# VH-VL binders against UPF0215 protein NEQ431: the designs that were tried, part 32

Target 1, 198 residues: UPF0215 protein NEQ431, of Nanoarchaeum equitans (p61151)
Amino acid sequence: MKKFARFIGIDDGYFVRNVHKKTKLIGAITKHTILDGVLSREITIDGDDVSEKIIDMIKNSNHYYQIRGIILYGITFAGFNIADVELIYKNLGLPIIIVMERPPKDIFYKAIEKYKPNGIELIKKAGPIYKTKTPFGYTYYQVYGIDKDTASNIINNLAIVSKIPEPARVAHMIARGVTKGDSSKPRAGGDSNPGPAG
Key: E = the ipSAE of ESMFold2; O = the ipSAE of OpenDDE; V2 = 0.75 times the mean of E and O plus 0.25 times the DockQ between their complexes.

## First folded at step 21 (VH-VL; framework fv_becotatug)

Design u5 (from t6 with heavy chain T101V; at its last look DockQ between E and O 0.47; V2 from the best seeds 0.61)
Fold by ESMFold2, look of step 21:
Structure u5 (fold): chain C 198 residues (1-198), chain A 127 residues (1-127), chain B 107 residues (1-107)
Amino acid sequence: as target 1 above (198 residues)
Amino acid sequence: QVQLQESGPGLVKPSETLSLTCTVSGGSITDYYVHWVRQAPGKGLEWLGYIYYTGDTDYNTPFTSRLTISVDTSKNQFSLKLSSVTAADTAVYYCARDEEVKEYGSGWIFEGYFDYWGQGTLVTVSS
Amino acid sequence: EIVLTQSPDFQSVTPKEKVTITCRASQSIGSYIHWYQQKPDQSPKLLIKYASESFSGIPSRFSGSGSGTDFTLTINSLEAEDAATYYCQQSNSWPFTFGQGTKLEIK
């Protein structure tokens, strides 16, 4: 992979059902692993607008023609707002890599069937889940508009502090930080577990 | 510190309804699920069902017709009702916490392990 | 329903030795297995999450391994306070299920 390749990582922010109707969608643009820009939109919790918001956010960015690929942190956003990788690829001409820490549980697919049954076809478009070994463990991924071996190389070149590539990792931290006020994942449902100092 | 505490009557007559509450202190109830697990004397652990703060729930198959799990968010309380009880329902009943986690997306999915448990309460079904 | 079968059901163990407990799932569950320790008259205590990840504050002598259908909990250099019943639990599919338990006694 070329030294100057730009990727955009995409993730959504924190939300509470029955309180919030929307949350943030964050795009983190890296030049290799160095943060080069941040984009934001709002998306509807359990809605259908994430694909159009991704397309709009990228197409109207100053970096559009330099971005070589999109790294999605999961396929679902703001609950059951599910990305249509075919639509995104058709409109942007950019390869898509979906990354995740673990393969989805069977329970996840049952929840989609129950709460967003039309989303099953969107999930099928993303194809099979592959895995690649990184220095930080196995990263699971799907591809659209790019072969799995090229995507594996991209993941490995961009995973420098965790098995999640930097564009997606940074998007996650920014999204949590601007919506919850702290980018760290809370332990025990927002509690601090007892530590030696307490 | 997060604490879960079960409460309710320790003795229930056959054919009546077993009713328990779980009070959760510490943390935000929007960030976790509460599960109910029971253990008959000298036996293993049996998962009964879960509830989310939205009221969404699912039950283990043998209990779907008898079990109701509910939440009162204003009191940080989760309730379990098991109707038409028999001696086979005699057990220690636990409530346990399970954190929400990002899974192939965000929201509505949990870690799947129980990091905090209540002390448990013995319920005896006897005439 | 996914059945988890632990082996052995019971074991007398000598301090400072290595102990392994197995848990076999009736179908593949990836790495969605968790291990608990339960001492008499106490609530279960989480030891290992996601097959191999040690929970916070758990002694390093406890470790887990496996994926798919075959999982192990290992206690390296057993201590007397490790006498307890150990359970595996899966979270891949509804309903959540537990293994039948493995009771360890100190000789």
Scores: ipSAE 0.619, ipTM 0.827, lowest interface PAE 1.6, mean pLDDT 88
Fold by OpenDDE, look of step 21:
Structure u5 (fold): chain C 198 residues (1-198), chain A 127 residues (1-127), chain B 107 residues (1-107)
Amino acid sequence: as target 1 above (198 residues)
Amino acid sequence: QVQLQESGPGLVKPSETLSLTCTVSGGSITDYYVHWVRQAPGKGLEWLGYIYYTGDTDYNTPFTSRLTISVDTSKNQFSLKLSSVTAADTAVYYCARDEEVKEYGSGWIFEGYFDYWGQGTLVTVSS
Amino acid sequence: EIVLTQSPDFQSVTPKEKVTITCRASQSIGSYIHWYQQKPDQSPKLLIKYASESFSGIPSRFSGSGSGTDFTLTINSLEAEDAATYYCQQSNSWPFTFGQGTKLEIK
């Protein structure tokens, strides 16, 4: 990977369970600290369309051929809409890095088993969870189509203001901002991190 | 500031149903889970179950047949019903708040810690 | 269920001393452990979340550490007001469970 290559960060917007049927899927294309583009789609709450929406979003972008990798802010979107990293990779040919603030709780996997058929199978495609130490703490990540060491370097290079790589952080901010109205709203527990706890 | 307050009868006869209400004030109940936790006199804390403002709920295994947790969003109230009570159900009952968090991206899940608690209400089971 | 075992059950300490409470999980729970303080006739109060993150408004003398199965709550310099029972709680697995508690008394 070239230094300061373009990456697309992807995250979903705010939604209220049993109220909203869809929410925003946001792709933020960045070159280090520079935001070059923003992509958007809608995805179904607890649906199965996030993978096709990611593929459609990126393939139809003017920036597609400039992008060198995908950084997903988690593997689940809009609730239990789970990304198929294999499908995405086969279609786009871009390496995928899934980033999170901490490994999922066991209760999360139990929830997937209960409510999302074949969900665990999709999650298993993402492989093991690794961690890398950034200046802002440990970032946990999974990889597809790229080796873990290269991914670690990418994460560290893009961890500019937080342990979440900038493309994903920006995608999160945009998604939350346009759906909830404020991307910087702190959590009640005093956590100033704008991203999901993971 | 968010406040939770438990209310209900302090005395219940054996075999009857214990009914409690948790009233939330000082904020919206949306995007939060409410958990029920009890503490027998001089004992530790026991998790009973949770409910989300949408009505999604689950119970600790020992209570699945006796426990019902419900929500009235119009009143910002959560309710607990525990049927067929015995002396073993004598305890201080707490409702506590837990914030929703996006797990592994955006999967709905719990923060898992209780940042706000009610003062608790003692329920004694006695004939 | 995950069993949390605290140590010690009871401790009598002098003000300004350093206090250490441990919590051991029956299986790995990552960092999904939280600490509460409960004073007599009061509800529990959240002190530390996710093993090491101080909750808002908590004095700096309280700190937490650990991962996996072994966790520690530390009071660096005990104050008289810290007399209470302390509980660890895990949120990794259903059902949520608490340690049996550690009672601290001030001499």
Scores: ipSAE 0.692, ipTM 0.864, lowest interface PAE 0.7, mean pLDDT 92
ESMFold2 (binder alone), look of step 21: mean pLDDT 90; pTM 0.930

Design u6 (from t6 with light chain F55I; at its last look DockQ between E and O 0.48; V2 from the best seeds 0.63)
Fold by OpenDDE, look of step 21:
Structure u6 (fold): chain C 198 residues (1-198), chain A 127 residues (1-127), chain B 107 residues (1-107)
Amino acid sequence: as target 1 above (198 residues)
Amino acid sequence: QVQLQESGPGLVKPSETLSLTCTVSGGSITDYYVHWVRQAPGKGLEWLGYIYYTGDTDYNTPFTSRLTISVDTSKNQFSLKLSSVTAADTAVYYCARDEETKEYGSGWIFEGYFDYWGQGTLVTVSS
Amino acid sequence: EIVLTQSPDFQSVTPKEKVTITCRASQSIGSYIHWYQQKPDQSPKLLIKYASESISGIPSRFSGSGSGTDFTLTINSLEAEDAATYYCQQSNSWPFTFGQGTKLEIK
């Protein structure tokens, strides 16, 4: 892939499970450090629509043919709404890199087994978890439609200010910002203002 | 700075219900999990359960039938009720804070470590 | 549940010595181990998170390492104020569990 190819990072917004039925799905299209576009959809909490929403979001974008890959910030969205990487790839023809800060806890898999039928099967489609060392620490990742070494290079090239590739980082910030009112992570001192509900 | 403080009766009779309150000050309770941990005299630490400010809660298996954890967001307080107590429930009870994080997406959002603890409150079960 | 076994249970050490405490998990927990210090009549204090990540305000002489089942807390140069009981805690599996503790006394 070209050094400054466009990638789309995807992440979900803030939600309260017992209050909200849906939250935002955000796609951030970046060229290295440049944000070229922002896409958005709504996805169902603990639903099964994240894959179709990703497909719809990207296919109907003016940037579709400029995008060279998808970077998912995790494979689960809006709780237990799990991305089908095979389905997404078949429809869009774009390689997928799933990035995470650390491998999931066992309790995560147990939760999926308990609450999400076929969830484990979807997760297995993403393949094994790899890790690559960035200047900011290890980034863990899975791949679909691309080899792990190429993906590692992409992650390292896009790890600009953190170990999370910029497209995914920006998507996260936008999603959090527009749904919770603040993209920043809570500090030790806490916030006196909880902000708006997404 | 965030502070947690446990409060409640220091003495409970056997078969009665132990009730404690954890008051959070110095910050909002939103976006944090609160865990309850106890420590019998001269013993180690035992995890009891957690709750999120939304009311999402879960308990350690041995306490499922006796333990109730609740939250009052208007008072920035979390509550613990342990019914049918025995001498084995004598311990210092702690509430502790757990920060939000991202877990392979958004399935779980707690870190799993406790960065702020209350001072603890001793509860003695005795007739 | 995951059982965490610390070693040693007790250690008497001289100031300025290097201290090593180990924590072994009954099954792999990745890096989901955290270390706490508890002084007498005080609540536990977080020292290290995720096996090796430092905590703000904790002296640099404290460090952690390990992955999978074997973890280590190291005090590079023991200070008198480090007399305490140390606990490891896992957050990989329900229920959260603690090691039995390691008591450090200073000679």
Scores: ipSAE 0.729, ipTM 0.877, lowest interface PAE 0.7, mean pLDDT 92
Fold by ESMFold2, look of step 21:
Structure u6 (fold): chain C 198 residues (1-198), chain A 127 residues (1-127), chain B 107 residues (1-107)
Amino acid sequence: as target 1 above (198 residues)
Amino acid sequence: QVQLQESGPGLVKPSETLSLTCTVSGGSITDYYVHWVRQAPGKGLEWLGYIYYTGDTDYNTPFTSRLTISVDTSKNQFSLKLSSVTAADTAVYYCARDEETKEYGSGWIFEGYFDYWGQGTLVTVSS
Amino acid sequence: EIVLTQSPDFQSVTPKEKVTITCRASQSIGSYIHWYQQKPDQSPKLLIKYASESISGIPSRFSGSGSGTDFTLTINSLEAEDAATYYCQQSNSWPFTFGQGTKLEIK
């Protein structure tokens, strides 16, 4: 990993269905593992706007030309607002790595078929799920616009306290902190103690 | 510290409706699912269905015509109704918590394990 | 639906013995299996999640392994208090299902 390579990790914030209409989308920009900037937008719960918001957030940032890749914490945001990796790549020219703790259950795919059937094609665009060993266990990932072995090296260089790479882990903490008021360990991602900040 | 407590009548006559509540204390109900599981005397565990705080629910296939699971979020209470009961419905009924997880994204997907269980309540179906 | 078959149905064991319980799924479920202990007249207690992940407050003598269709719960040095019925449960597919149970008794 190059000393000053920048990545942006992306995750969404806390929300309560039938109460909130929108939640935060957070981009955490790191130089290697050191937080260098934070970007934000709002996205629609169970909506269709996350891809355009990712594109807008990054393209209109002061960091755009320094960012070497995008690390998505999962492919769904704010419920079933599903990222279109092809659209994002086409508009930004940046490789995309989707990270997850475990391969999705069959129940997840059934829920997409039932609740967000147009999302099936978006999930297919993200391609096969690979795994890579880290000091914290196996991390599962998909790639778009980058070789799987290069992505594996990036994950391992950025996974310093959890099997989730630091940009995505930090994005999650910031998003949760801003929307719920406490950035404590996420229920779905990271280990029970991902870092001193929560 | 999350606690679940089942309550309701211990005796129900055949053809009537079995009605139970699960009262949850501690934690936020917007962070988890509640499942109903039963166990006939001397038998194994049988999953009945789940409910999310939004009211979204699904039932095990044999129960789809007889089972209703509901939630009252203002009271942190979940309810189970099983209509047209027979002696085969005699069991200990449990409610159990399953946390919402970020699986491949955010929200509306289970962890899939039950970390907190109620104490269970025996419901006997007999004349 | 996914059938979970445990083996053995019953085992008589002595303290400090190593005990293994298997759970076989009728189709692949990745690592989406969980283990519970149930003592007489008590609710089930979660022991292991996701095939092998530890649970806070559960003694380290309990461990799990496996992936796909074949899973094992191990008690590395049995204590008398471990006499109970053990269940595996899968969460990969609807409906959620349990194994038939494995009863451990003290000799």
Scores: ipSAE 0.638, ipTM 0.836, lowest interface PAE 1.5, mean pLDDT 88
ESMFold2 (binder alone), look of step 21: mean pLDDT 89; pTM 0.919

Design u7 (from t6 with heavy chain T101E E103L; at its last look DockQ between E and O 0.45; V2 from the best seeds 0.00; counts 0 for: pae E 2.1 > 2)
Fold by ESMFold2, look of step 21:
Structure u7 (fold): chain C 198 residues (1-198), chain A 127 residues (1-127), chain B 107 residues (1-107)
Amino acid sequence: as target 1 above (198 residues)
Amino acid sequence: QVQLQESGPGLVKPSETLSLTCTVSGGSITDYYVHWVRQAPGKGLEWLGYIYYTGDTDYNTPFTSRLTISVDTSKNQFSLKLSSVTAADTAVYYCARDEEEKLYGSGWIFEGYFDYWGQGTLVTVSS
Amino acid sequence: EIVLTQSPDFQSVTPKEKVTITCRASQSIGSYIHWYQQKPDQSPKLLIKYASESFSGIPSRFSGSGSGTDFTLTINSLEAEDAATYYCQQSNSWPFTFGQGTKLEIK
């Protein structure tokens, strides 16, 4: 990816169960690492609509034919709204990279089994979890419609301030900013991961 | 900053029910899990269970039949009841916070570490 | 249930020395281990999260390492106030479990 390739990073916003029914879904389009556009939709907390919203958001974008790949910040959105990477790929023809800070703990899979019928099947579509070394530590990722070594190169080219690639990092910041009013991570301790610490 | 404070009777008779409350101040309870941990005198730490603000709970296996953890979101309070107590239940009881983590996209899965603890309250079980 | 075994159980230590405490898990837990310090009559205090990440405000002399089943807490220039009991705790699987503790006393 020597060209000025565009990628879209996707993350969801802040929400409170039993208070909110929906939250924001943000797409951050970058030309390499420079923010070039922002897209938004609403998704249902613990719902089943994130895949359709991702497809709709990208397909109706002015940037659609210039986007070379999708970078998802995790596979779950707004709680148990799980992305169907097969459906997304079939409808958009775009490779998908799912990025995460750490491999899932066993409790994560048990929570999916408990709270989301057929959720494990959706996660299995994304295949095995790989890791790649970046200047900021190891980034864990899954791929769909792209080989793991090409995805590793994309991650390393786009991870400029943290091990999370810039499109996903910026999507995270915007999603938090518009739903909670502040893009900073509101944790009791220090920054637990490289992210929008600023 | 978040502050947690345990309260309840310090002495409980055998076979009765131990009841404690954990009052949380300085933050929103919707962003974390509350865990109960106990420590018998001179002994190590033992995890009892957790609760989320929605009421979702799980208990450590030996306590499943005796333990109830609940939440009152209007009072920012979490409660622990342990029935049929014996001398083996004599311990310092702590409530502790476990913040939600960003893994696989949601704020529904917890970090797994306890960043804030109450000061603890000793409960003695004796006749 | 995942058993965490700490070593040593007890250590007499001299200020300014390097101290190493180990925690061994009965099965792989990735990096889902956390370290606490507990002084007499006090609540536990978080030192290290996710095996190697220092918690906010923790002195730089505390560090952690390891993955899988073998984990280490290191105090690289011991101070007198570091006399305490240290616990590891895993969060990979239910139930959450703690190591049995390592007590450090100043010689």
Scores: ipSAE 0.581, ipTM 0.822, lowest interface PAE 2.1, mean pLDDT 88
Fold by OpenDDE, look of step 21:
Structure u7 (fold): chain C 198 residues (1-198), chain A 127 residues (1-127), chain B 107 residues (1-107)
Amino acid sequence: as target 1 above (198 residues)
Amino acid sequence: QVQLQESGPGLVKPSETLSLTCTVSGGSITDYYVHWVRQAPGKGLEWLGYIYYTGDTDYNTPFTSRLTISVDTSKNQFSLKLSSVTAADTAVYYCARDEEEKLYGSGWIFEGYFDYWGQGTLVTVSS
Amino acid sequence: EIVLTQSPDFQSVTPKEKVTITCRASQSIGSYIHWYQQKPDQSPKLLIKYASESFSGIPSRFSGSGSGTDFTLTINSLEAEDAATYYCQQSNSWPFTFGQGTKLEIK
């Protein structure tokens, strides 16, 4: 893969449970530090449409054929809307890297089992969780359609200002900015949205 | 600043139901879980259960048959009921706040630490 | 449930000394360990979250470290006001559990 290939980072926006039925899905297309494009869709809170929305978002983009990979900020979106990495890969032919700041809690899996039918099966498709050391700390990640070593290199190359690769970081900022009104407010548990891989 | 305050009778007879209320002030409850934790005299901390403002709740296994946690959003109050109490239920009862982990935003995931606690209320089970 | 075992149960130390409290989990919990301070007749107070992140307003002399199963709370240059019982707590798995506590007395 080219050193400065274009990647799309994907993250979801802010929402309040039982208030909002949908939130934003944001794709940020970047070439290293350069933001080339922003894509957006709406996804259903705790729904099952994030995969089709990702596919639709990227496939219908003017940048589709310039994108060399997808970086997901976690595997869950808009609550328990879980990405089907196999489905996404089969449709788009783009390797997928799922990034997170820390491995998910065990209680996360319990929650999925309780509230999301077949959720665990989707999560299992993402495979094992790896970690790579960036200048900003360890980044945890899963891969689909790409080897873990190549993914590690990509993560490190794109970890520019944080341990989260720039495409995903930017997607997060945009998503939060347009839905909550301020992307700069960190969560109590971290500086950003360390999306879980499952 | 967010404040939690437990209230209820300090004395309960055996076999009766212990009833406590946690009142939250100084902020919205919509983004937080409230947990109940108790501490027997001179002992450690024991997690009892949690509730979210939507009413979603779960209990520690030993209490599933006796414990009921509820919420009144209009009053910013959470309630704990523990039935069939015995002397073993004598403890200081705390309600504590746990912020929702915004990674998920669905209200199902916890930060997992308790940043604000009530002062606690002692409940003694005695005839 | 995950069992958290603290060590020591009790420690008596002089001011300005370095204190180390350990917490061992019965299984790996990543970094999902938190530390609390509880003074007599008071509610617990959060000190450290996620093994090493200091909570707001906590003096710099408090620090945490560790991952997996072994965790440490360190108090550099102990102050008299630090006399309290300290608890670790895990949030990785249901049910949430606490260590048995470490009582720290100041000579």
Scores: ipSAE 0.738, ipTM 0.876, lowest interface PAE 0.6, mean pLDDT 92
ESMFold2 (binder alone), look of step 21: mean pLDDT 88; pTM 0.919

## First folded at step 22 (VH-VL; framework fv_becotatug)

Design v1 (from u1 with light chain F55I; at its last look DockQ between E and O 0.55; V2 from the best seeds 0.67)
Fold by ESMFold2, look of step 22:
Structure v1 (fold): chain C 198 residues (1-198), chain A 127 residues (1-127), chain B 107 residues (1-107)
Amino acid sequence: as target 1 above (198 residues)
Amino acid sequence: QVQLQESGPGLVKPSETLSLTCTVSGGSITDYYVHWVRQAPGKGLEWLGYIYYTGDTEYNTPFTSRLTISVDTSKNQFSLKLSSVTAADTAVYYCARDEETKEYGSGWIFEGYFDYWGQGTLVTVSS
Amino acid sequence: EIVLTQSPDFQSVTPKEKVTITCRASQSIGSYIHWYQQKPDQSPKLLIKYASESISGIPSRFSGSGSGTDFTLTINSLEAEDAATYYCQQSNSWPFTFGQGTKLEIK
């Protein structure tokens, strides 16, 4: 990856089921690792609109023709709102990298089968989960429209604070900040693995 | 600080229904799951099931016909009912907290570990 | 159902020794294993999450390792207060399961 390449990281905000109907969807555009723009939309909790909202947010931005790829912080947004990487790629022509801290538990797939059975096919479109070693630990990822080794290099070039690439990490922070009021979890102690909230 | 408190009768007759409540104080009930775990005297830990604040549950296989776990969010209370009890159901019953976490992009799944436990309540099944 | 087998069932240990407790899963569970300490007449206490991640307030002498099917809890320099029963627990699959426990006593 070139030092001035632009990427957009995508993540959703905090929500409470049966209270909120929508939450924020945040796009963080970085020029390499420097924040260059922020885009936002709202998505429906447990809905089906995240793919169209991602497409709309990017396609109608002033950055569209300079963005080299999309980094999704996971494939699920606002609960059961699941990204269709094939649809996104078809409409934007941009490679997609899905990043995650750990591979999903078997229980995750059981929950999708129970609560959003149509979502299994969307998850299958994203292909196998790979891992890459970063200075901050292993990052797990899937790719669409890009080979896994190129994606691994992009992840390592953009992971400067954590194993999550800066576009996705910043999108997460902004999404939590604007919906929860604080981008960090409350601390129970003073270490890097804080205890329970409260 | 989050606290969990089990309460209910300490003695239950065979064939009757064991009924317990777990009252949660401190923290937000919407950010975690409550699990029920039991421990027969001198034995290991046995997971019974969980509940989320939405009412969603999963039960351990041997208990699916006898166990009901429910929630009353207005009271910050979770309930366990185990029907048709026998002496084999004599145990200390715990409720335990499991935080919701973002996994695979969404905050609808749990961490999977129990960071806070109630003190436990002994239920004896005896005639 | 995933069976967790701990070894040993019981161990008598001299203070300051390094102690290892193993937990073997019947199938791969990634890093989705957690360790608890339970002292007599007390609730279990979380020691290690996700195989090797530290917990605030837990002494640094406790550490965990492993992935897949084979996991280890290590107590680097045993103290008298560490006399307890130790359990592993997996969260990869329903139902959640615990190992049978490992009782440590101080010689």
Scores: ipSAE 0.625, ipTM 0.826, lowest interface PAE 1.5, mean pLDDT 88
Fold by OpenDDE, look of step 22:
Structure v1 (fold): chain C 198 residues (1-198), chain A 127 residues (1-127), chain B 107 residues (1-107)
Amino acid sequence: as target 1 above (198 residues)
Amino acid sequence: QVQLQESGPGLVKPSETLSLTCTVSGGSITDYYVHWVRQAPGKGLEWLGYIYYTGDTEYNTPFTSRLTISVDTSKNQFSLKLSSVTAADTAVYYCARDEETKEYGSGWIFEGYFDYWGQGTLVTVSS
Amino acid sequence: EIVLTQSPDFQSVTPKEKVTITCRASQSIGSYIHWYQQKPDQSPKLLIKYASESISGIPSRFSGSGSGTDFTLTINSLEAEDAATYYCQQSNSWPFTFGQGTKLEIK
């Protein structure tokens, strides 16, 4: 894979539980530091449509054939709308890297079991969690359709201003900006982590 | 600046119900979880449970039969009720804030640390 | 539940000395450990989150390290105002639990 290949980062927007029924799904297509395109769909809060929306979003994009991989900011979107990485891969043929700031808490899995009975099965498809050291700290990740070492290199190459790869970081900022109104509001407690919040 | 303040009776008789209120000011209660933690005199900290503004709750196992945590979003207030109290329930009771985070997804999860605390309110169980 | 065991329970130190407090979890909790400082008649104050991440407004002399089951809070150069009880807390598993506390006194 080329050093400056195009990747699409995907993240969801802000929502208020019990108020909003849907939120934005944002895809940010980047080439290193360059933003080439932005895709958007709506997904259902705690729904089951994030996978089909990702597929639809990318497949119908003018950038589809320029994209070399998908970087998901987590596996859950809009609450407990869980991505099916197998389904996405089978449809798009693009390797998937799931990035996260830290491994999920055990209580996260408990929550999935409680509110999303089939959620654990979907999560298991993502495989084991690996970690790679970036200049900004460890980035944890899962892979589908790509080996972990190649994914590690991709993460490191795209960790430009934070430990979250740029495509996913940008997707997050856009998603938060257009839904909440400001992507740069700091957390009350302050963070030493330069990565995106929320 | 977000502030939490506990309020309620400082004295409760055995077998009665301890009732406390946590009032949040200086910010919205959305996107935050509120936890209750208590500290017996001269002892450590004990987590009791949490609530989200939607009413989602989790209780520490020893208190599941006696503890009720509720929320009034219109007042930015959280309530704790602990029934059938004994001397062992004598403690300073704190409410503390915990904000939502993404981690492995978005929503329904929280940081798990408490960045803002109330001053605490002492409740003594005595006849 | 996950049991957090701190050591020592008590420590008396001289200003400017380095202080180390340890917290051991009964099972792996990744980096989901947080440290608090509590002074007499005050509520706990968050010092370190996620084992090693700093908190805005907290002096740089406070730092944290560790992962899995063994964690450390370090005060690089102790100041008189650091006299307090320190607690670790885990947020990996229900129920959330605290260490028993480490009381730090200044000589």
Scores: ipSAE 0.799, ipTM 0.897, lowest interface PAE 0.6, mean pLDDT 92
ESMFold2 (binder alone), look of step 22: mean pLDDT 90; pTM 0.930

